# VH-VL binders against Protein FAN (NSMAF): the designs that were tried, part 17

Target 1, 98 residues: Protein FAN (NSMAF), of Homo sapiens (Human) (q92636r189to286)
Amino acid sequence: NISEKLHMECKAEMVTPLVTNPGHVCITDTNLYFQPLNGYPKPVVQITLQDVRRIYKRRHGLMPLGLEVFCTEDDLCSDIYLKFYEPQDRDDLYFYIA
Key: E = the ipSAE of ESMFold2; O = the ipSAE of OpenDDE; V2 = 0.75 times the mean of E and O plus 0.25 times the DockQ between their complexes.

## First folded at step 13 (VH-VL; framework fv_maftivimab)

Design i2 (from f5 with light chain S30N; at its last look DockQ between E and O 0.86; V2 from the best seeds 0.78)
Fold by OpenDDE, look of step 13:
Structure i2 (fold): chain C 98 residues (1-98), chain A 122 residues (1-122), chain B 106 residues (1-106)
Amino acid sequence: as target 1 above (98 residues)
Amino acid sequence: EVQLVESGGGLVQPGGSLRLSCAASGFTFSSYYMNWVRQAPGKGLEWVSAISGSGGSTYYADSVKGRFTISRDNSKNTLYLQMNSLRAEDTAVYYCAKGYDEVGDTYEFDYWGQGTMVTVSS
Amino acid sequence: DIQMTQSPSSLSASVGDRVTITCRASQSINEYLNWYQQKPGKAPKLLIYAASSLQSGVPSRFSGSGSGTDFTLTISSLQPEDFATYYCQQDWRYLTFGQGTRLEIK
């Protein structure tokens, strides 16, 4: 949506129990986007910020690199875990979602 | 109450090997990262190594990479540190320290053992 | 790697004094900074985590502040049992300690 205001974008990984997909995270004033590099499971994962029920900072190993985003949808598959490469990127994204 | 008890320290020659143990109790051992932190005589604290609750992930300070191996046996609530190719600068009290529970965001050492002394000298 | 530098390295004070110890990170570590107290022949004890959160059981005279690169540990009114060495530790990128600050009785 061209009317969306871009807040930030950065590299990250979407972590699932089966696979970890590297990609790019983009957050606007209305949506959170994750675009996996390999286009799997879909070209773009979109979460409307209004649908976010909870967001938690998670530690990945010895660094604060994780975010767990829970949505209001009944579909648990809508929840995502993002692992960032830089702790600052994680915190910046958290700031825009929380 | 949480208890951590280190053992295995002693005198060893340079190039030698030593294996430290830490017996843990009072908490769900397998749910927490565990750490080794050392302190040379009259010096400060230095983080040495960490291991995830499952043991699947290990981390090392650059000063010990390739020489030390951290491991754990969750069935025995025991943490280990295999130290090979020991050097004089490895002389220190080695503390076992409890880490985070894989849920939180911060990583502080909330419980420590009393330490075991390792002396590397010819 | 992130280097932690404490100041001063040693400090003399009297009971009842207000004491401040500083810790500086070589780069921003947000609020991922912990403080420990260590007495001679004893293991370290966690005082403060997340820059300003007081660990359970720690006296309220201890407080931590700061964010980014500069942090402080404050003892509002020094007690006899507070003479010890204090260490800061970052958990922003792996885990590293400052060199320590030895607090002695004047």
Scores: ipSAE 0.802, ipTM 0.931, lowest interface PAE 0.6, mean pLDDT 95
Fold by ESMFold2, look of step 13:
Structure i2 (fold): chain C 98 residues (1-98), chain A 122 residues (1-122), chain B 106 residues (1-106)
Amino acid sequence: as target 1 above (98 residues)
Amino acid sequence: EVQLVESGGGLVQPGGSLRLSCAASGFTFSSYYMNWVRQAPGKGLEWVSAISGSGGSTYYADSVKGRFTISRDNSKNTLYLQMNSLRAEDTAVYYCAKGYDEVGDTYEFDYWGQGTMVTVSS
Amino acid sequence: DIQMTQSPSSLSASVGDRVTITCRASQSINEYLNWYQQKPGKAPKLLIYAASSLQSGVPSRFSGSGSGTDFTLTISSLQPEDFATYYCQQDWRYLTFGQGTRLEIK
């Protein structure tokens, strides 16, 4: 029962092999949350920041908009892949994770 | 190892057309964004156009949008620039430049061709 | 729409000098800046990417620094082969070049 401190929130898309899902991303002092606009694939995706093992910045077209987050040492697929609409939002969120 | 060779430059009249080609070797061509960058005589560098590895996404500087068309043939490892409605201000050396591999984050031009000269003059 | 402004437009220096060239962005581009060298009659050559990362095969006398809007390229001990024009290029939002800085060796 610990209160969380909100660091940042913005719009983003969650990228999966089959579909991209627009939604809202939020990062606190302890967690990364993604809330899809349509409630899929889940109502909320939650990643505990302590579990994050690797993060990578990715480019989409002519702008640096992507972020891959891994909670395992495995490099097969990410636990979440976010595509931002603005590069500053991607870099701000990266700052709070790394 | 990586090699880019431009061709197709020359003299044209205003309103004319040219097609530039860039033959690529020494890397997996279809994996990379490719670019055209130009340099007017005695002037600086200007990015002109980019195309994704598959050819599915194309990008243009405002100065050439609607007049130039970038394309690629991955079976021939060749990048193209179709230039229509040419103007005097399009006079430049045109370079072919290798972009990023669609996995990375930064977009530096790590390999360049030697360029081909396009002169638009009445 | 990001404008890149280099300073100075031209400079002269002697072999062995430390030289700095600056590049300013019209808005923050974080660390998304690359530097190129172009010798007369040749294609540009990548020196530095991501503001400060040295490209493979580039001599260690070249270094880059800065973030946000203000960036520098430094040549710690100028050599005769460093006579060239230097360009910065941002890759934060699309791709734009600075106007260039011509370095003349005395």
Scores: ipSAE 0.701, ipTM 0.893, lowest interface PAE 0.9, mean pLDDT 91
ESMFold2 (binder alone), look of step 13: mean pLDDT 90; pTM 0.910

Design i3 (from f5 with heavy chain S52Y; at its last look DockQ between E and O 0.87; V2 from the best seeds 0.63)
Fold by OpenDDE, look of step 13:
Structure i3 (fold): chain C 98 residues (1-98), chain A 122 residues (1-122), chain B 106 residues (1-106)
Amino acid sequence: as target 1 above (98 residues)
Amino acid sequence: EVQLVESGGGLVQPGGSLRLSCAASGFTFSSYYMNWVRQAPGKGLEWVSAIYGSGGSTYYADSVKGRFTISRDNSKNTLYLQMNSLRAEDTAVYYCAKGYDEVGDTYEFDYWGQGTMVTVSS
Amino acid sequence: DIQMTQSPSSLSASVGDRVTITCRASQSISEYLNWYQQKPGKAPKLLIYAASSLQSGVPSRFSGSGSGTDFTLTISSLQPEDFATYYCQQDWRYLTFGQGTRLEIK
């Protein structure tokens, strides 16, 4: 959407119980996007920020690198766990979502 | 009441080995990262090692990597530190310290044991 | 690695004094900074976490502030039991301590 204002983009991984997919995170004023490098499970994961019910900072190991994004109960499958490579990226993304 | 009690310290020669234990009680041991932190005589604190609650992930300071091994037995609520190839600079009081439970974002040591002294000397 | 540098290394003060100890990180650590108190022959005690959050049971005369690279521990009115060594510790990237600040009675 060309009308969206880009706030941030960075490298990250989407973590699922079965697999971890490296990719890119992009957040705009309206949406959170994750684009896995391998196109799995889909080319782009999109979460409307308005649908975000809760976001939690999580540590990955000894580092503050994780975020859990929970969406509305209407679509539980949209919940995602993102693992960042830089703690600052994690915190910056949290800032735009929270 | 959270309690951490270290044991196993003593005198050992350079190149020797020693195994420390930390008995934990008063909390769900398996849910928390556990740590070893040491303090040389008259010196400051140095984080040594950490282990995830399940024991699947371990972390080490560069100064001990390859020589020390952290482990845990959750059925016994006990944390261990196997120290091999000990050096004089490893001489310190070794504390076990409780870490975070992976549901939070901060990693502070909210509980400490009384420490056990390890002396490496010829 | 992130280096933590405390200032001063030692400090003399009197009961009732306002005491300030600083901690500087070699790079930004946001607010991932903790403060500990240690008395001779005893294990450290957590005072402050997340730069400014007071640990439960710690007297309100203790406070922490700062973000990024510069942090401060303040004791508003020094009490006899506050003479000890204080350490800062970062948990931004792994875990490392400052070298400590020894607070002694003047």
Scores: ipSAE 0.447, ipTM 0.861, lowest interface PAE 1.2, mean pLDDT 93
Fold by ESMFold2, look of step 13:
Structure i3 (fold): chain C 98 residues (1-98), chain A 122 residues (1-122), chain B 106 residues (1-106)
Amino acid sequence: as target 1 above (98 residues)
Amino acid sequence: EVQLVESGGGLVQPGGSLRLSCAASGFTFSSYYMNWVRQAPGKGLEWVSAIYGSGGSTYYADSVKGRFTISRDNSKNTLYLQMNSLRAEDTAVYYCAKGYDEVGDTYEFDYWGQGTMVTVSS
Amino acid sequence: DIQMTQSPSSLSASVGDRVTITCRASQSISEYLNWYQQKPGKAPKLLIYAASSLQSGVPSRFSGSGSGTDFTLTISSLQPEDFATYYCQQDWRYLTFGQGTRLEIK
């Protein structure tokens, strides 16, 4: 959004049950955005940070690269699951949400 | 009670092959990364290899890459290490170690087997 | 690779002493550090994970601290069963052990 201030941007993948989509992550003072490179499932996935209820750090392989974000208190499926390429990018983004 | 029991160690000639097994019980084997960690006599611990619960993702230390192959049979709750082109420097106790589950963030080895000794000597 | 350097390499102490063992990483590993105890002829045993979290069943005299590159394992009052070799291990990028610290009776 036009009134927002950018905190960080990095590359990541959005993980779904059947599809992993590389793209760009952007986090601002109010929103988390993911822009898949191929435009699927849509040009921009947006999560309002005020709606976030739970976040969890996850591991992928031998590096701590995953982040699950829930906008609900009791659903089993996350609203977005991100896999980063570097552990520090995951932890930096976690810091801006937590 | 989690149990890990290694077997298949012994004396082999340099250039030879040996297959280690680790029988697992007391946890959902297919949900966890499994590992081999070795220790040369009088020396420290060295991580050797890891495999994901599905068996699809494998990882190796540079010192064994191309010579060792980790595998698992989830129907038998068994972890394997195929060791080829063995060298004297591979002489060690080999431990089977349980890694993290599918949803964890940290990779500590919370359960270990008793180890099996591999000696590479003529 | 991330190098893990422990100090001291060996240490002599008496029952009841406070003991400190350090571990230094060659680059920042946040709090992704684990500590193990190994007695002669036995497999290692997990003591501490995530730098400071005490593993279930481990006596409270063991504690861990640190972040970034510098980490410490502390035993507040040594018991006879604590004489062993101690290893740190990072899990930030792959898995690397320190070289070990032998804790011996004085």
Scores: ipSAE 0.651, ipTM 0.884, lowest interface PAE 1.2, mean pLDDT 91
ESMFold2 (binder alone), look of step 13: mean pLDDT 90; pTM 0.916

Design i4 (from f5 with light chain A50Y; at its last look DockQ between E and O 0.92; V2 from the best seeds 0.81)
Fold by ESMFold2, look of step 16:
Structure i4 (fold): chain C 98 residues (1-98), chain A 122 residues (1-122), chain B 106 residues (1-106)
Amino acid sequence: as target 1 above (98 residues)
Amino acid sequence: EVQLVESGGGLVQPGGSLRLSCAASGFTFSSYYMNWVRQAPGKGLEWVSAISGSGGSTYYADSVKGRFTISRDNSKNTLYLQMNSLRAEDTAVYYCAKGYDEVGDTYEFDYWGQGTMVTVSS
Amino acid sequence: DIQMTQSPSSLSASVGDRVTITCRASQSISEYLNWYQQKPGKAPKLLIYYASSLQSGVPSRFSGSGSGTDFTLTISSLQPEDFATYYCQQDWRYLTFGQGTRLEIK
């Protein structure tokens, strides 16, 4: 997409209540995309950055690896929860959202 | 109001074992990572081990892996450290330290016990 | 692993002085750095977390700054009760303490 500028991409896991799914995340000037390796819940999960209402940094164990993204003001469940393998990748992606 | 009280330190020969305990009060114990941090006489602080609120995840410094086991009993609000195959270099004051609430992003040690002394000497 | 180097290793100062203690990480740790004070025979006490956030109950003469690899703890006007050993600790990748800085009466 010529009108959409890629900022970064990396490996991550999408965390859901039932499973944790490895995949590929990328962020552009307009969207966050996650492509799970197993295709669940769908081949590409897309979040429009303009719809983001809340974002939170989360720790996983002894490293700050988690990112929760909400497109709502009051829901308890995030629209996507990502766990990164490296803290810098989490912080870089956070920078492009926040 | 948060209180951590260590016990179980003492003098032990090399190759021996000790079990340390830390009694916790004044917070919801099961919601927090708990830690052991040690300090050899006249030396700096060294993180030793951590355990998740549920007890499902444990972590160890390389210097103690395979010899020390961290555990907790959430029904008794108590943290433990089983120390086996003790060496002279394990001689230290051992502190119990409260970790974070598993929701946040930072891992500061906001509350510490008074420490219990472990001496490993022939 | 991440090595934390404090400087100076010891420092003498007088009551009322402005004191600066430095902590340097072997790689970038963003702002994931905490500072502690320890008096002889006592447990460490948290002063500052996340590079610059002052812990509740800590006097405002303490401040922290820095990001990346270089961090500073500052005491704006040294008081008699501030003579202690100070430790930094990173929480970016596992948990590593600096070797400490002993602040003593000049």
Scores: ipSAE 0.735, ipTM 0.908, lowest interface PAE 0.9, mean pLDDT 92
Fold by OpenDDE, look of step 14:
Structure i4 (fold): chain C 98 residues (1-98), chain A 122 residues (1-122), chain B 106 residues (1-106)
Amino acid sequence: as target 1 above (98 residues)
Amino acid sequence: EVQLVESGGGLVQPGGSLRLSCAASGFTFSSYYMNWVRQAPGKGLEWVSAISGSGGSTYYADSVKGRFTISRDNSKNTLYLQMNSLRAEDTAVYYCAKGYDEVGDTYEFDYWGQGTMVTVSS
Amino acid sequence: DIQMTQSPSSLSASVGDRVTITCRASQSISEYLNWYQQKPGKAPKLLIYYASSLQSGVPSRFSGSGSGTDFTLTISSLQPEDFATYYCQQDWRYLTFGQGTRLEIK
């Protein structure tokens, strides 16, 4: 949507129990987008920020690189789990979602 | 009550090997990263190595890479540090330290053992 | 690698004094900074985590502040048992300690 205001873009991975997909994260004033390089599970994963109910910072090894986003109040499984390559990118994205 | 007890320290010659152990109790051992942190006599603290709860991931300080190997036996609630090719500068008290629980975001050492002394000298 | 530099390396103070120790990171580490206390012949003890969170059981006279590159540990009113060496430690990129600050009795 050309009317959306872009906040940031960065490289990241979408982590699922079965696979980790590298891609690009883009966050606007309205939506969070993840575009996997391999187009799986779909060309673009979109989350409306208004639907976000919970977001957690997670650690990967010895670095704070993870974000877990929930769009429901009671689900145990996140709607998207993103692993960043730089901690600052993770925190920057958190700032725009939280 | 969380308890960490190191053992295996001693005197070794340069080039020698030593294996340290840390017996853990009072928490779900396999759920936490575990660490070795050392302190040379009269000096500061230096992180040495870390291992994930499952043991699948290991990390090392540059000063010990290729010489030290961290491992764990979750069935025995025990952490290990195999030290090979020891050098004089490896002389230190080696502490076992509890790390994060793999669900958190921060990595502080909330529990420490009493330490075991390793002396590398000819 | 991230280097942590504490200031001062040592200081003398009296019981009742307000004491401040500084820790500086070579690059921004957000709030991923912890403080430890170590007494001679003893293992370190966690005081503060995530820059300003007081560890359970630690007296309220201890406090931490700061973000980015500059952090401070403050003891509002020094007690006899507080004479020790203090270390900061970052967990933003791997794990690195400051060189320590020795707090001695004046």
Scores: ipSAE 0.835, ipTM 0.939, lowest interface PAE 0.6, mean pLDDT 96
ESMFold2, look of step 13: ipSAE 0.719; ipTM 0.900
ESMFold2 (binder alone), look of step 13: mean pLDDT 90; pTM 0.912
OpenDDE, look of step 13: ipSAE 0.809; ipTM 0.932
ESMFold2, look of step 14: ipSAE 0.720; ipTM 0.904
ESMFold2 (binder alone), look of step 14: mean pLDDT 90; pTM 0.908
ESMFold2 (binder alone), look of step 16: mean pLDDT 90; pTM 0.911
OpenDDE, look of step 16: ipSAE 0.821; ipTM 0.935

Design i5 (from f5 with light chain D91E; at its last look DockQ between E and O 0.86; V2 from the best seeds 0.73)
Fold by OpenDDE, look of step 13:
Structure i5 (fold): chain C 98 residues (1-98), chain A 122 residues (1-122), chain B 106 residues (1-106)
Amino acid sequence: as target 1 above (98 residues)
Amino acid sequence: EVQLVESGGGLVQPGGSLRLSCAASGFTFSSYYMNWVRQAPGKGLEWVSAISGSGGSTYYADSVKGRFTISRDNSKNTLYLQMNSLRAEDTAVYYCAKGYDEVGDTYEFDYWGQGTMVTVSS
Amino acid sequence: DIQMTQSPSSLSASVGDRVTITCRASQSISEYLNWYQQKPGKAPKLLIYAASSLQSGVPSRFSGSGSGTDFTLTISSLQPEDFATYYCQQEWRYLTFGQGTRLEIK
């Protein structure tokens, strides 16, 4: 969407109970995008920021690297867990979502 | 109430080995990261090692990597520290310290044992 | 690695004094900073977590402030039982302690 304003992008992983996929996170003024490097489970995961119900900071091991994003959709599969490589990236993303 | 009780400390020669234990009670042991923190005589605190609740993830300070191994037995509510290739600089009181509960964002040591003394000397 | 530097290494004060101890991180650690108190022959005790949150059971005369690289622990009115060594600890990248600040009776 050309009308979207890009806020930030960074490397991250999307963590599911079955698999962890490395990729890139991109957040705009309207959407959160995750693009897995392997294109799985889909080329781009998109979350409309307006649909975000809750977001939580989580630790991953000994570093504050996690974000758990819950959406308003009834489908629990719409919720995502993102693990960042840098704590600052996690906090920056949190800032734009919260 | 939460209790942490360390044991296994003692005198050992350089190059020797020692195994520390920490008996935990008063909380759901398997839900928390556990830690070892040491303090050389008259010196400050130094984080040594941490282990996740399940035991699947372990972490070490650079000063002990390759020599120390942290482990746990959740069925016994016990934390361990296997110390090999001990050096004089490993001489310290070793504390068992409770970490975070896998859900939170902070990692403070809210409970500590009274420590067990390890002396490495020829 | 992140280095934590406390200042001063030691200080003398009197009962009733306002005491401030500082901790500086070698890089920004946001608010992932804890303070501990340790008395001789005893295990450390958590005072402050998340830079400014008072641990349950800790007297309100203790307070923490700061964010980024510079942090302070303040004792508003020093009590006899407050003479001890204090440590800061970061949890931004792994876990490391400052070298400690010994608070003695003047």
Scores: ipSAE 0.827, ipTM 0.932, lowest interface PAE 0.5, mean pLDDT 95
Fold by ESMFold2, look of step 13:
Structure i5 (fold): chain C 98 residues (1-98), chain A 122 residues (1-122), chain B 106 residues (1-106)
Amino acid sequence: as target 1 above (98 residues)
Amino acid sequence: EVQLVESGGGLVQPGGSLRLSCAASGFTFSSYYMNWVRQAPGKGLEWVSAISGSGGSTYYADSVKGRFTISRDNSKNTLYLQMNSLRAEDTAVYYCAKGYDEVGDTYEFDYWGQGTMVTVSS
Amino acid sequence: DIQMTQSPSSLSASVGDRVTITCRASQSISEYLNWYQQKPGKAPKLLIYAASSLQSGVPSRFSGSGSGTDFTLTISSLQPEDFATYYCQQEWRYLTFGQGTRLEIK
């Protein structure tokens, strides 16, 4: 959509089982974007919000910083797992998706 | 049927050491963050240390950092606190407390042991 | 760290009274606040989690409310077994307890 509305942006990390990749999160009225600083696994990871089926708030250590997004009904593997630096950024992003 | 039983407290001189143990039963021990929380006589609660289910991540209050070491043995369902360079202000009841299951979003202490008393006195 | 301040520090009340204890955070913690009850010589017991959710097995006379910086624990009709010390605990940024509120028989 040409007139896509930006809701928020912040820094976050994409979490995998062995490593995290720092980057930028951007959410619009139609998409969630993550741009890893190192370009891995790709220069921009995009999730269409209409495809989201489940979303979970997760704790990371002693702080509520995790957000796990599923585009399938099966919750074995998330489509993206984000770790924020600030709990408020995690909760704000959750608000725009949920 | 969740049980947490602390042991290893006692009287020790300043600068001394003690090792506390917490025997856990009634839940999948390796799935949960475990904690030490202390309470000085007549005072409030103070979080001391936490360890992840696998033991890969450890956390300490600033007041004990560098002196206390939290560890766990998942094969024995046991949590430990090695306390070195003890000071009078470390005098407290030390509680073992069950944290979250590493899947949730909250960090309430839903189960506590009955505590073990540590007294640091000359 | 986030400081948690409880009011009052102590309180005398009679059986049947409605009791209100407050907890204030030094910064917003959303709803990431828990309440505990501790009787003399006993370990703390979880009452309320997520600001307002009643833990299983806790009597319905206990309730919690609040969000952001101001939180309240209410006991609607005080019973003899409710005389204890009450603690709040935040878990938004690390873990911090309030200093406690001692509830005694008037």
Scores: ipSAE 0.542, ipTM 0.859, lowest interface PAE 1.8, mean pLDDT 91
ESMFold2 (binder alone), look of step 13: mean pLDDT 90; pTM 0.904

